# Designs tried in a protein design chat: VH-VL binders against UPF0128 protein PH1314. Part 23

Target 1, 225 residues: UPF0128 protein PH1314, of Pyrococcus horikoshii (o59052)
Amino acid sequence: MIKMLEGYYIIENPGVVPAERRFRMKDLKAWGYDLHLGTIEGERAYFISKTGERHEGETYIFKGKEYHVSRTQKEIPENARLLARIIIERGNPYLEVWLEEEDVKFPLTKEDPRIILKRIWEKEKLNQLLKHVRAVGLTTDFYKDNVFTQGIPLPYEEYPPKVRRVLREVKDIHRDLTGFGRFVFQYFGEVDKMHNYRLYWTLPTLHLFDIDIANEVDKVLGMLD
Short names: E, the ipSAE of ESMFold2; O, the ipSAE of OpenDDE; V2, 0.75 times the mean of E and O plus 0.25 times the DockQ between their complexes.

## First folded at step 11 (VH-VL; framework fv_zigakibart)

Design d5 (from c1 with light chain D30E; at its last look DockQ between E and O 0.81; V2 from the best seeds 0.00; counts 0 for: pae E 2.1 > 2)
Fold by OpenDDE, fold request of step 16:
Structure d5 (fold): chain C 225 residues (1-225), chain A 120 residues (1-120), chain B 107 residues (1-107)
Amino acid sequence: as target 1 above (225 residues)
Amino acid sequence: QVQLVQSGAEVKKPGASVKVSCKASGYTFTDYYMHWVRQAPGQGLEWMGYINPSGGSTKYAQKFKGKATMTSDTSASTAYMELSSLRSDDTAVYYCARDYDWLTGYFDYWGQGTTVTVSS
Amino acid sequence: DIVMTQSPSTLSASVGDRVTITCRASQSIESWLAWYQQKPGKAPKLLISDASSLESGVPSRFSGSGSGTEFTLTISSLQPDDFATYFCQQYNSYPYTFGQGTKLEIK
């Protein structure tokens, strides 16, 4: 933690953002997808559809290709990995998702991460993330301005215990969950049990697709409300 | 393993000064606030203040302002507390205690204590 | 300053007993309370933080409860190693303050 002249603190972990992340079935479900094993144009493949949209035994045409659902997966196969990455193409971010089984890669989707994140947050009622997101790219920025009374920013040592706890939890999230992050915080005191503060929080977008991480970040963002 | 080792017992006359040391090991010294707590004979514990070894910022209980001076030497991973103008009621065991994490306000590791006796 | 008052000052009990120590704060400290155990000639040992969070390595027979101004430390089944003096400590505001202690002795 570093104190700035403007009266704010920075909690930063300059660690590495992974190019890819492994996810769980619970994450994919949170994204609003079912995983299917079947055939595409007669060839064995894994593919996804929106939750409840397709069913076992169904044959359908999607984007000019014939899909057949042999089985809707309840779990990621033991010999497979669900992987995703954020890529920037022509200035736009994309979430690319695929399944690797042995040495075979099955592309699942390539979509605007903003759309999927919003869907996740709405479904999971992550209201802090929904309300305070400002930018989504390789990293995602959150901003909260809860300054109701003008004043001089306080030093960390003068923060109430609850506020210090929040900062410690941010530190721990950076350390244990995201491995990367930048948290900028100003605190102007407490009046009538209301905390006056401003925060900026930058996190790797990819990690927010982990539903557990998203929940934890949302929780921390709301701790002072 | 985390250890805090304090300097030995001191016997002083009224009006004298004493400097107690607390050598830390087993962790990054600058990552944790160091608190000082005293305990008079047969009495309870009394928080004196803390020092942040990273930057050297200090906080003193009002009672100990002007009485105690907390310093640290990062190169030696050692915290110091100097008591000035010693009086008989300064007789106590003085403990250094590590803050749990980023100034939580409670202490997970303690020194063995340093007995300071002030007597004419 | 926030005054922390423990009760009782002295408690006599036997091995196997359930014992309860109370700590009262002169004003609300929310849940910012720690409990320590101190044996003669030794430094205090942290047992519980945030009123009810058991420290790693502390036996599960120890538990803490309470919020606001009333707090309790409970030992469900007293063991020989538990005879000591216990202190509560608030860290809600400066200066941090301790209770006067409860000496738990053998009956």
Scores: ipSAE 0.849, ipTM 0.945, lowest interface PAE 0.6, mean pLDDT 96
Fold by ESMFold2, fold request of step 16:
Structure d5 (fold): chain C 225 residues (1-225), chain A 120 residues (1-120), chain B 107 residues (1-107)
Amino acid sequence: as target 1 above (225 residues)
Amino acid sequence: QVQLVQSGAEVKKPGASVKVSCKASGYTFTDYYMHWVRQAPGQGLEWMGYINPSGGSTKYAQKFKGKATMTSDTSASTAYMELSSLRSDDTAVYYCARDYDWLTGYFDYWGQGTTVTVSS
Amino acid sequence: DIVMTQSPSTLSASVGDRVTITCRASQSIESWLAWYQQKPGKAPKLLISDASSLESGVPSRFSGSGSGTEFTLTISSLQPDDFATYFCQQYNSYPYTFGQGTKLEIK
């Protein structure tokens, strides 16, 4: 009788994929934008431009509307929140970003999240995220196949200590940073100082726009390289 | 807050057996491997093995295979270690020790120790 | 089995002294090494993990270093509470093994 040996482990936290999330100025800057207070067609508003493209005192036309920059913000205003969500329209994902000052919402942008994520990951040199992303929607899937010598998958207790640490760090990311996550892992052993493993990692897309979370995920994806 | 409380001292004759208990509190019992460590009088520390309370998987140092049996009762948050065919050189203090985080291999909380004395 | 050898076996020192305890592994254990303190009649207490990571609540006068086969525990200024026996322990490979201990006594 032939036995199928599928020694894989699932590290899963069944938390909530957030509908919307608050972000910091450092995140907006990592996305490649400046935040301005000024006017749009004479009416007070917050709006964005590409980093360094527009300056205080500047008046310009964008998409048929007149913008005037009164002050470029150094931080998110004290009475405001930078918010974003992922929405799906006709099968396509979009990142919607706005500033909420008290009860007033100022739309900032609506873009394909894949374009913004690629921009962030290239700028921040998050090479593991770039190489291993497979799908982006409400969640983002990563797949890494680092198998050079395949054999029977090892049980967790037989992992080298560093490999066991990878699984513990994934647990901590799910618990402390993302809430929801699903990580599937197989380990086949070390040959010539090369770890042979395969992994799948599903995380909330919205959290990957937090550059600190993105950095941590990239670090863990590369830990055994 | 985390506590490991072991059963009391035992005096046994050669050839008998003994079962030491280790009751855990203050944490989720099944999230951490439980180790057993021996210390003979005036001697150093010796790792005996572990049990994973989640599922009951065990590993024994070769010296203790066939000698020690580790079990757990998840509903009581209690680990057990039984020694069989006791000899005088089994006289020692036996500790349960909690793994730091799942299975790291080092221990942040220890029971108070159980003295097992084997004499004729 | 990986043999862990500590030196010295016994060390006499005075309050305020800087002391160093050495632990050698019979083969490389990378940095998978912990240090414990044990007082008579008590269970061991974790001081350091991963060769150099200080456990929460342990005084900063304790430090660890080393990798591969040679490791040290240093106490920068001895306090009365530090007189105890110290053990290193490797967790690179099964079975996990301890050094034989270093007894730190008051001079």
Scores: ipSAE 0.638, ipTM 0.861, lowest interface PAE 1.7, mean pLDDT 92
Fold by ESMFold2-Fast, scan of step 12:
Structure d5 (fold): chain C 225 residues (1-225), chain A 120 residues (1-120), chain B 107 residues (1-107)
Amino acid sequence: as target 1 above (225 residues)
Amino acid sequence: QVQLVQSGAEVKKPGASVKVSCKASGYTFTDYYMHWVRQAPGQGLEWMGYINPSGGSTKYAQKFKGKATMTSDTSASTAYMELSSLRSDDTAVYYCARDYDWLTGYFDYWGQGTTVTVSS
Amino acid sequence: DIVMTQSPSTLSASVGDRVTITCRASQSIESWLAWYQQKPGKAPKLLISDASSLESGVPSRFSGSGSGTEFTLTISSLQPDDFATYFCQQYNSYPYTFGQGTKLEIK
């Protein structure tokens, strides 16, 4: 259920909201979501849905008001359906997310909501980084849990601890460099005394991580205090 | 606050099985790997394996393959570890322990332990 | 498997003493080592990770050092609360393994 919340957000019209508080289309598409343009009381607003879902007649809630949106029209159509809604209560934010197939409320656990939001953000950063990892090395089959198949990416769990640490450090560094150019990271290491490997990362030039999501998370965290 | 609460002590006959539970609270259960570690009386700690509650993937130390089975119930925020074909040398305190972060391999929170005694 | 050996197995000391516990790995584990404290009848408590990173809430008198195959845990000025058994653990490779423990007791 926590995965169902990742990538769903309602964004105010970019003409009114500062750039650092907007999602970028390329980041949303990379996460498997489409950005839709609709209207709220005659003003343009952005809405997010899963890639591949038909958007005709959808309903969204923003700041406690119910809105209907169409992917192909500025007018809200008759018989709109609920696809996703996010509600942030005034003065004391309570995050509530509803999907047609699953009704979900925050907090889903008694853990501090700030920690939950940070974990969602951290998982998504790592997921995006892993899409751009290439493992290249001369390795043997003795340490299957810690060896790389030549040129083929491994699931995060299968990387050696040193590589996992580097991946965590790179995703944290890249958070502040989301709009920066392409990076190539090179890692040299050993699985044992006899076998070395190298890991190359080629990160996207733009939009690997959406800084607007980080800013929206920070906004919610600030309201909780 | 984070808590891991384990089931109570068990006394079993050789050949029986035992299932130990570990109920997590105070954090998102599916965001952290859960490990199992045992400690025989007067002995050191022995890593048994882990389960990823997000998806249920497991990894076992070779010694525990075919002996231990790790499962989880996401709706109950509970991890389980079952031992089959118990022998006297399975007498130990069994701990669940939360991985610090994203499979670091060291553990920031531990359950209180479940004593399993195997005797005839 | 990587074998972790601690020395001494038992250490007698007095309050105020500086004590050092050693942990040796049978092969290089880089800095992928944690230290735990365990009191009788209680679960282990994480003290130090990555050989030298002090866990939040752990007193500053505890420190760790080392890399490769030789590691040490130091308590700069022993307090009554520190009499316990200490374990090192490697997480460089599967299976994760612990040292046999060092029991720190009153002289």
Scores: ipSAE 0.015, ipTM 0.527, lowest interface PAE 6.2, mean pLDDT 65
ESMFold2, look of step 11: ipSAE 0.604; ipTM 0.847
ESMFold2 (binder alone), look of step 11: mean pLDDT 94; pTM 0.959
OpenDDE, look of step 11: ipSAE 0.809; ipTM 0.928
ESMFold2, look of step 13: ipSAE 0.615; ipTM 0.849
ESMFold2 (binder alone), look of step 13: mean pLDDT 94; pTM 0.959
OpenDDE, look of step 13: ipSAE 0.783; ipTM 0.920
ESMFold2, look of step 14: ipSAE 0.584; ipTM 0.836
ESMFold2 (binder alone), look of step 14: mean pLDDT 94; pTM 0.957
OpenDDE, look of step 14: ipSAE 0.648; ipTM 0.850
ESMFold2, look of step 15: ipSAE 0.607; ipTM 0.847
ESMFold2 (binder alone), look of step 15: mean pLDDT 94; pTM 0.958
OpenDDE, look of step 15: ipSAE 0.706; ipTM 0.893
ESMFold2, fold request of step 16: ipSAE 0.583, 0.473; ipTM 0.836, 0.788
ESMFold2 (binder alone), fold request of step 16: mean pLDDT 94, 94, 94; pTM 0.958, 0.958, 0.957
OpenDDE, fold request of step 16: ipSAE 0.814, 0.825; ipTM 0.933, 0.936
ESMFold2, look of step 16: ipSAE 0.587; ipTM 0.832
ESMFold2 (binder alone), look of step 16: mean pLDDT 94; pTM 0.958
OpenDDE, look of step 16: ipSAE 0.775; ipTM 0.917

Design d6 (from c1 with heavy chain K59R A61N; at its last look DockQ between E and O 0.69; V2 from the best seeds 0.00; counts 0 for: pae E 2.2 > 2)
Fold by ESMFold2, look of step 11:
Structure d6 (fold): chain C 225 residues (1-225), chain A 120 residues (1-120), chain B 107 residues (1-107)
Amino acid sequence: as target 1 above (225 residues)
Amino acid sequence: QVQLVQSGAEVKKPGASVKVSCKASGYTFTDYYMHWVRQAPGQGLEWMGYINPSGGSTRYNQKFKGKATMTSDTSASTAYMELSSLRSDDTAVYYCARDYDWLTGYFDYWGQGTTVTVSS
Amino acid sequence: DIVMTQSPSTLSASVGDRVTITCRASQSIDSWLAWYQQKPGKAPKLLISDASSLESGVPSRFSGSGSGTEFTLTISSLQPDDFATYFCQQYNSYPYTFGQGTKLEIK
């Protein structure tokens, strides 16, 4: 939806930030982990390790418990789902990740999402996300200020075609990929082939752990560069 | 399901006016700019302008400013284009055309066209 | 106004031929160009947007290329259904303008 408020255009898909989300092996690998089937203290379990750190047949001690790797998974098991959610504890966000196999839950990790997101974004060269992130909680806020010569904000009809496309791309991301989002945009014109604009973008943090969504957001953030 | 249905052909004498309607269905009328395009007999296409049904803002090709007036009725999901002070060179087919996505500037759905004939 | 000039004005070709229609803009329009097909008595039909993006439902034998001032529409293997007049249209700047058209006649 496009709304004008005090010289801003707002692209918004309102609603509730999803509580949990299903992910693919591709995402877990991008987060920097391998998934293993084996035992913890002799009991069958799924667990993770850093990519390449542990191998099939290996037995090791971690935090006082004995782990044995029977099989490193190439894909999420067909009878299982990789799930994650963002929780807030004492004002700090955490990414909780687990595997659910036929209604049995295997906790995998609970970590600061900022550390994992930075790792992903650095490895995948998602430089717009790195440069413009401002806050990470249940939602993640981006702020980009590319205004060098201020003036009166232009109406949408006066935007160059590529700038108008930014708003349409954001609408599509909210509709098709994230379900929720708020994008606030001002455009002041082009000076010396440089677009002068300001934007705020709020997206569900959980969706930024989907590498394809993160890539699309990064692409749109850099579209006018 | 997107459909644009225009009013029927018109035969007019010089000096008269005509108002062409374009009834939209199958989409949210106020989410897309509506354009008008004319095609004179045996000729190419000319963009006449647009209306944003959300709020009613318009833009006219300067060639048609003062000749064409574009309006809309959001409750009826209908766009209108009125031609005033008709002359024989206003004889053409007039199309309404929906913008592809809000305002891109190209058109994915077109009305069937309304032939306006001006003869004395 | 940006003038869009198409060539050729008329093109005769046989089923199976590869045909190319060109469109030249009087100023740079980046890639903000669409191609339309129009059959007699019918409204134009959108084929290509943004110079090269094929619209849904349009056969893959149609392709577009170009940027700046020079653009082409290519039909790789002409079919009987392709007999029509083809128009380019720029949407870089107001007023939006169309080329004068290229009539494709089947031999």
Scores: ipSAE 0.555, ipTM 0.819, lowest interface PAE 2.2, mean pLDDT 92
Fold by OpenDDE, look of step 11:
Structure d6 (fold): chain C 225 residues (1-225), chain A 120 residues (1-120), chain B 107 residues (1-107)
Amino acid sequence: as target 1 above (225 residues)
Amino acid sequence: QVQLVQSGAEVKKPGASVKVSCKASGYTFTDYYMHWVRQAPGQGLEWMGYINPSGGSTRYNQKFKGKATMTSDTSASTAYMELSSLRSDDTAVYYCARDYDWLTGYFDYWGQGTTVTVSS
Amino acid sequence: DIVMTQSPSTLSASVGDRVTITCRASQSIDSWLAWYQQKPGKAPKLLISDASSLESGVPSRFSGSGSGTEFTLTISSLQPDDFATYFCQQYNSYPYTFGQGTKLEIK
């Protein structure tokens, strides 16, 4: 514990963790879902299914209700928005996803965000995120320990250019992509051409459901490997 | 727009001291390290050191330790460099230069330079 | 200290010429090299960072290449505004050091 309180460099953007976020069809696809326009119990509705699970013209029963797929959407309609939020219920996180078309709200799913994130990261081969994630709630915590030698953490001014570049990338992610983030970094030097370091990284969970943001975060986590 | 404005030319006798100022504007002064670079007449550039305006930490080129002292005033967004025990070979143009981003090690904005002439 | 050696020290060329300036480091500096342009009575201007990254606003006729100990600055087609002194600078390790400069003058 004492070691964690000494010789660290912090990059923190307090920003705002969004209550909800708008997403693209690209993101929904990355989550492993198709978006359908059709009917539920005869009423016009948007709904989702796992990729490739349902097809146009299909009628099926799901959770006691009759679904009919009129069209599988290639894009989010121009007059609609795909939205999602993270909620914590009884100590468990949930990703709630819905589609708003004009003034009508169509619920799409409510699922454990950890399951969906794992699915995304496996599919997209985001191995840093898979390996170093520690907790998922409104925010997500990553921890990476690459310490090989016992030593005193170095000050920022002693960081090599490559390490400083990583910190700049983190700052840029906070600034340009997430608006919120806490990055705690300790650097112990280079040994046998390997960087010796430890990091904590906290980011808004919703932003990680943006596949582009997730990709950038994964990239940065791997930069010192 | 980012600007670094340095104090005017100085003429000093050997053994004297001189303090050059560099006033920064157009950006958050404490977010970037400020470097000092010297250029003797007809010569190349020499990195003297840097100061972190946030906290005041400094690093000097060994060649200029004991010769140059770097300070800053955050309230005035101004960096200072004092040269002591001036000699004729201290005659040069002195530049303040902003680090590109925090501490990258290269410089994107420069002051106009301050000529310091040391003559008996 | 890392010694940066530029060549040539002086270069005479004409408008439209392809010009190449070399910078050698006494030891490896990876890609941590910057190029500056300096005109008489003016402060240096940053042209390139990280050996090959062109700064915003710098004409595309300028380019940088190299890694390790050998680096080059190239001007594909020399323009009248390009006659100046050019410096390389390493920021791999302290103290930061510059090349002695290359004066590019009109032929």
Scores: ipSAE 0.778, ipTM 0.919, lowest interface PAE 0.7, mean pLDDT 95
ESMFold2 (binder alone), look of step 11: mean pLDDT 95; pTM 0.960

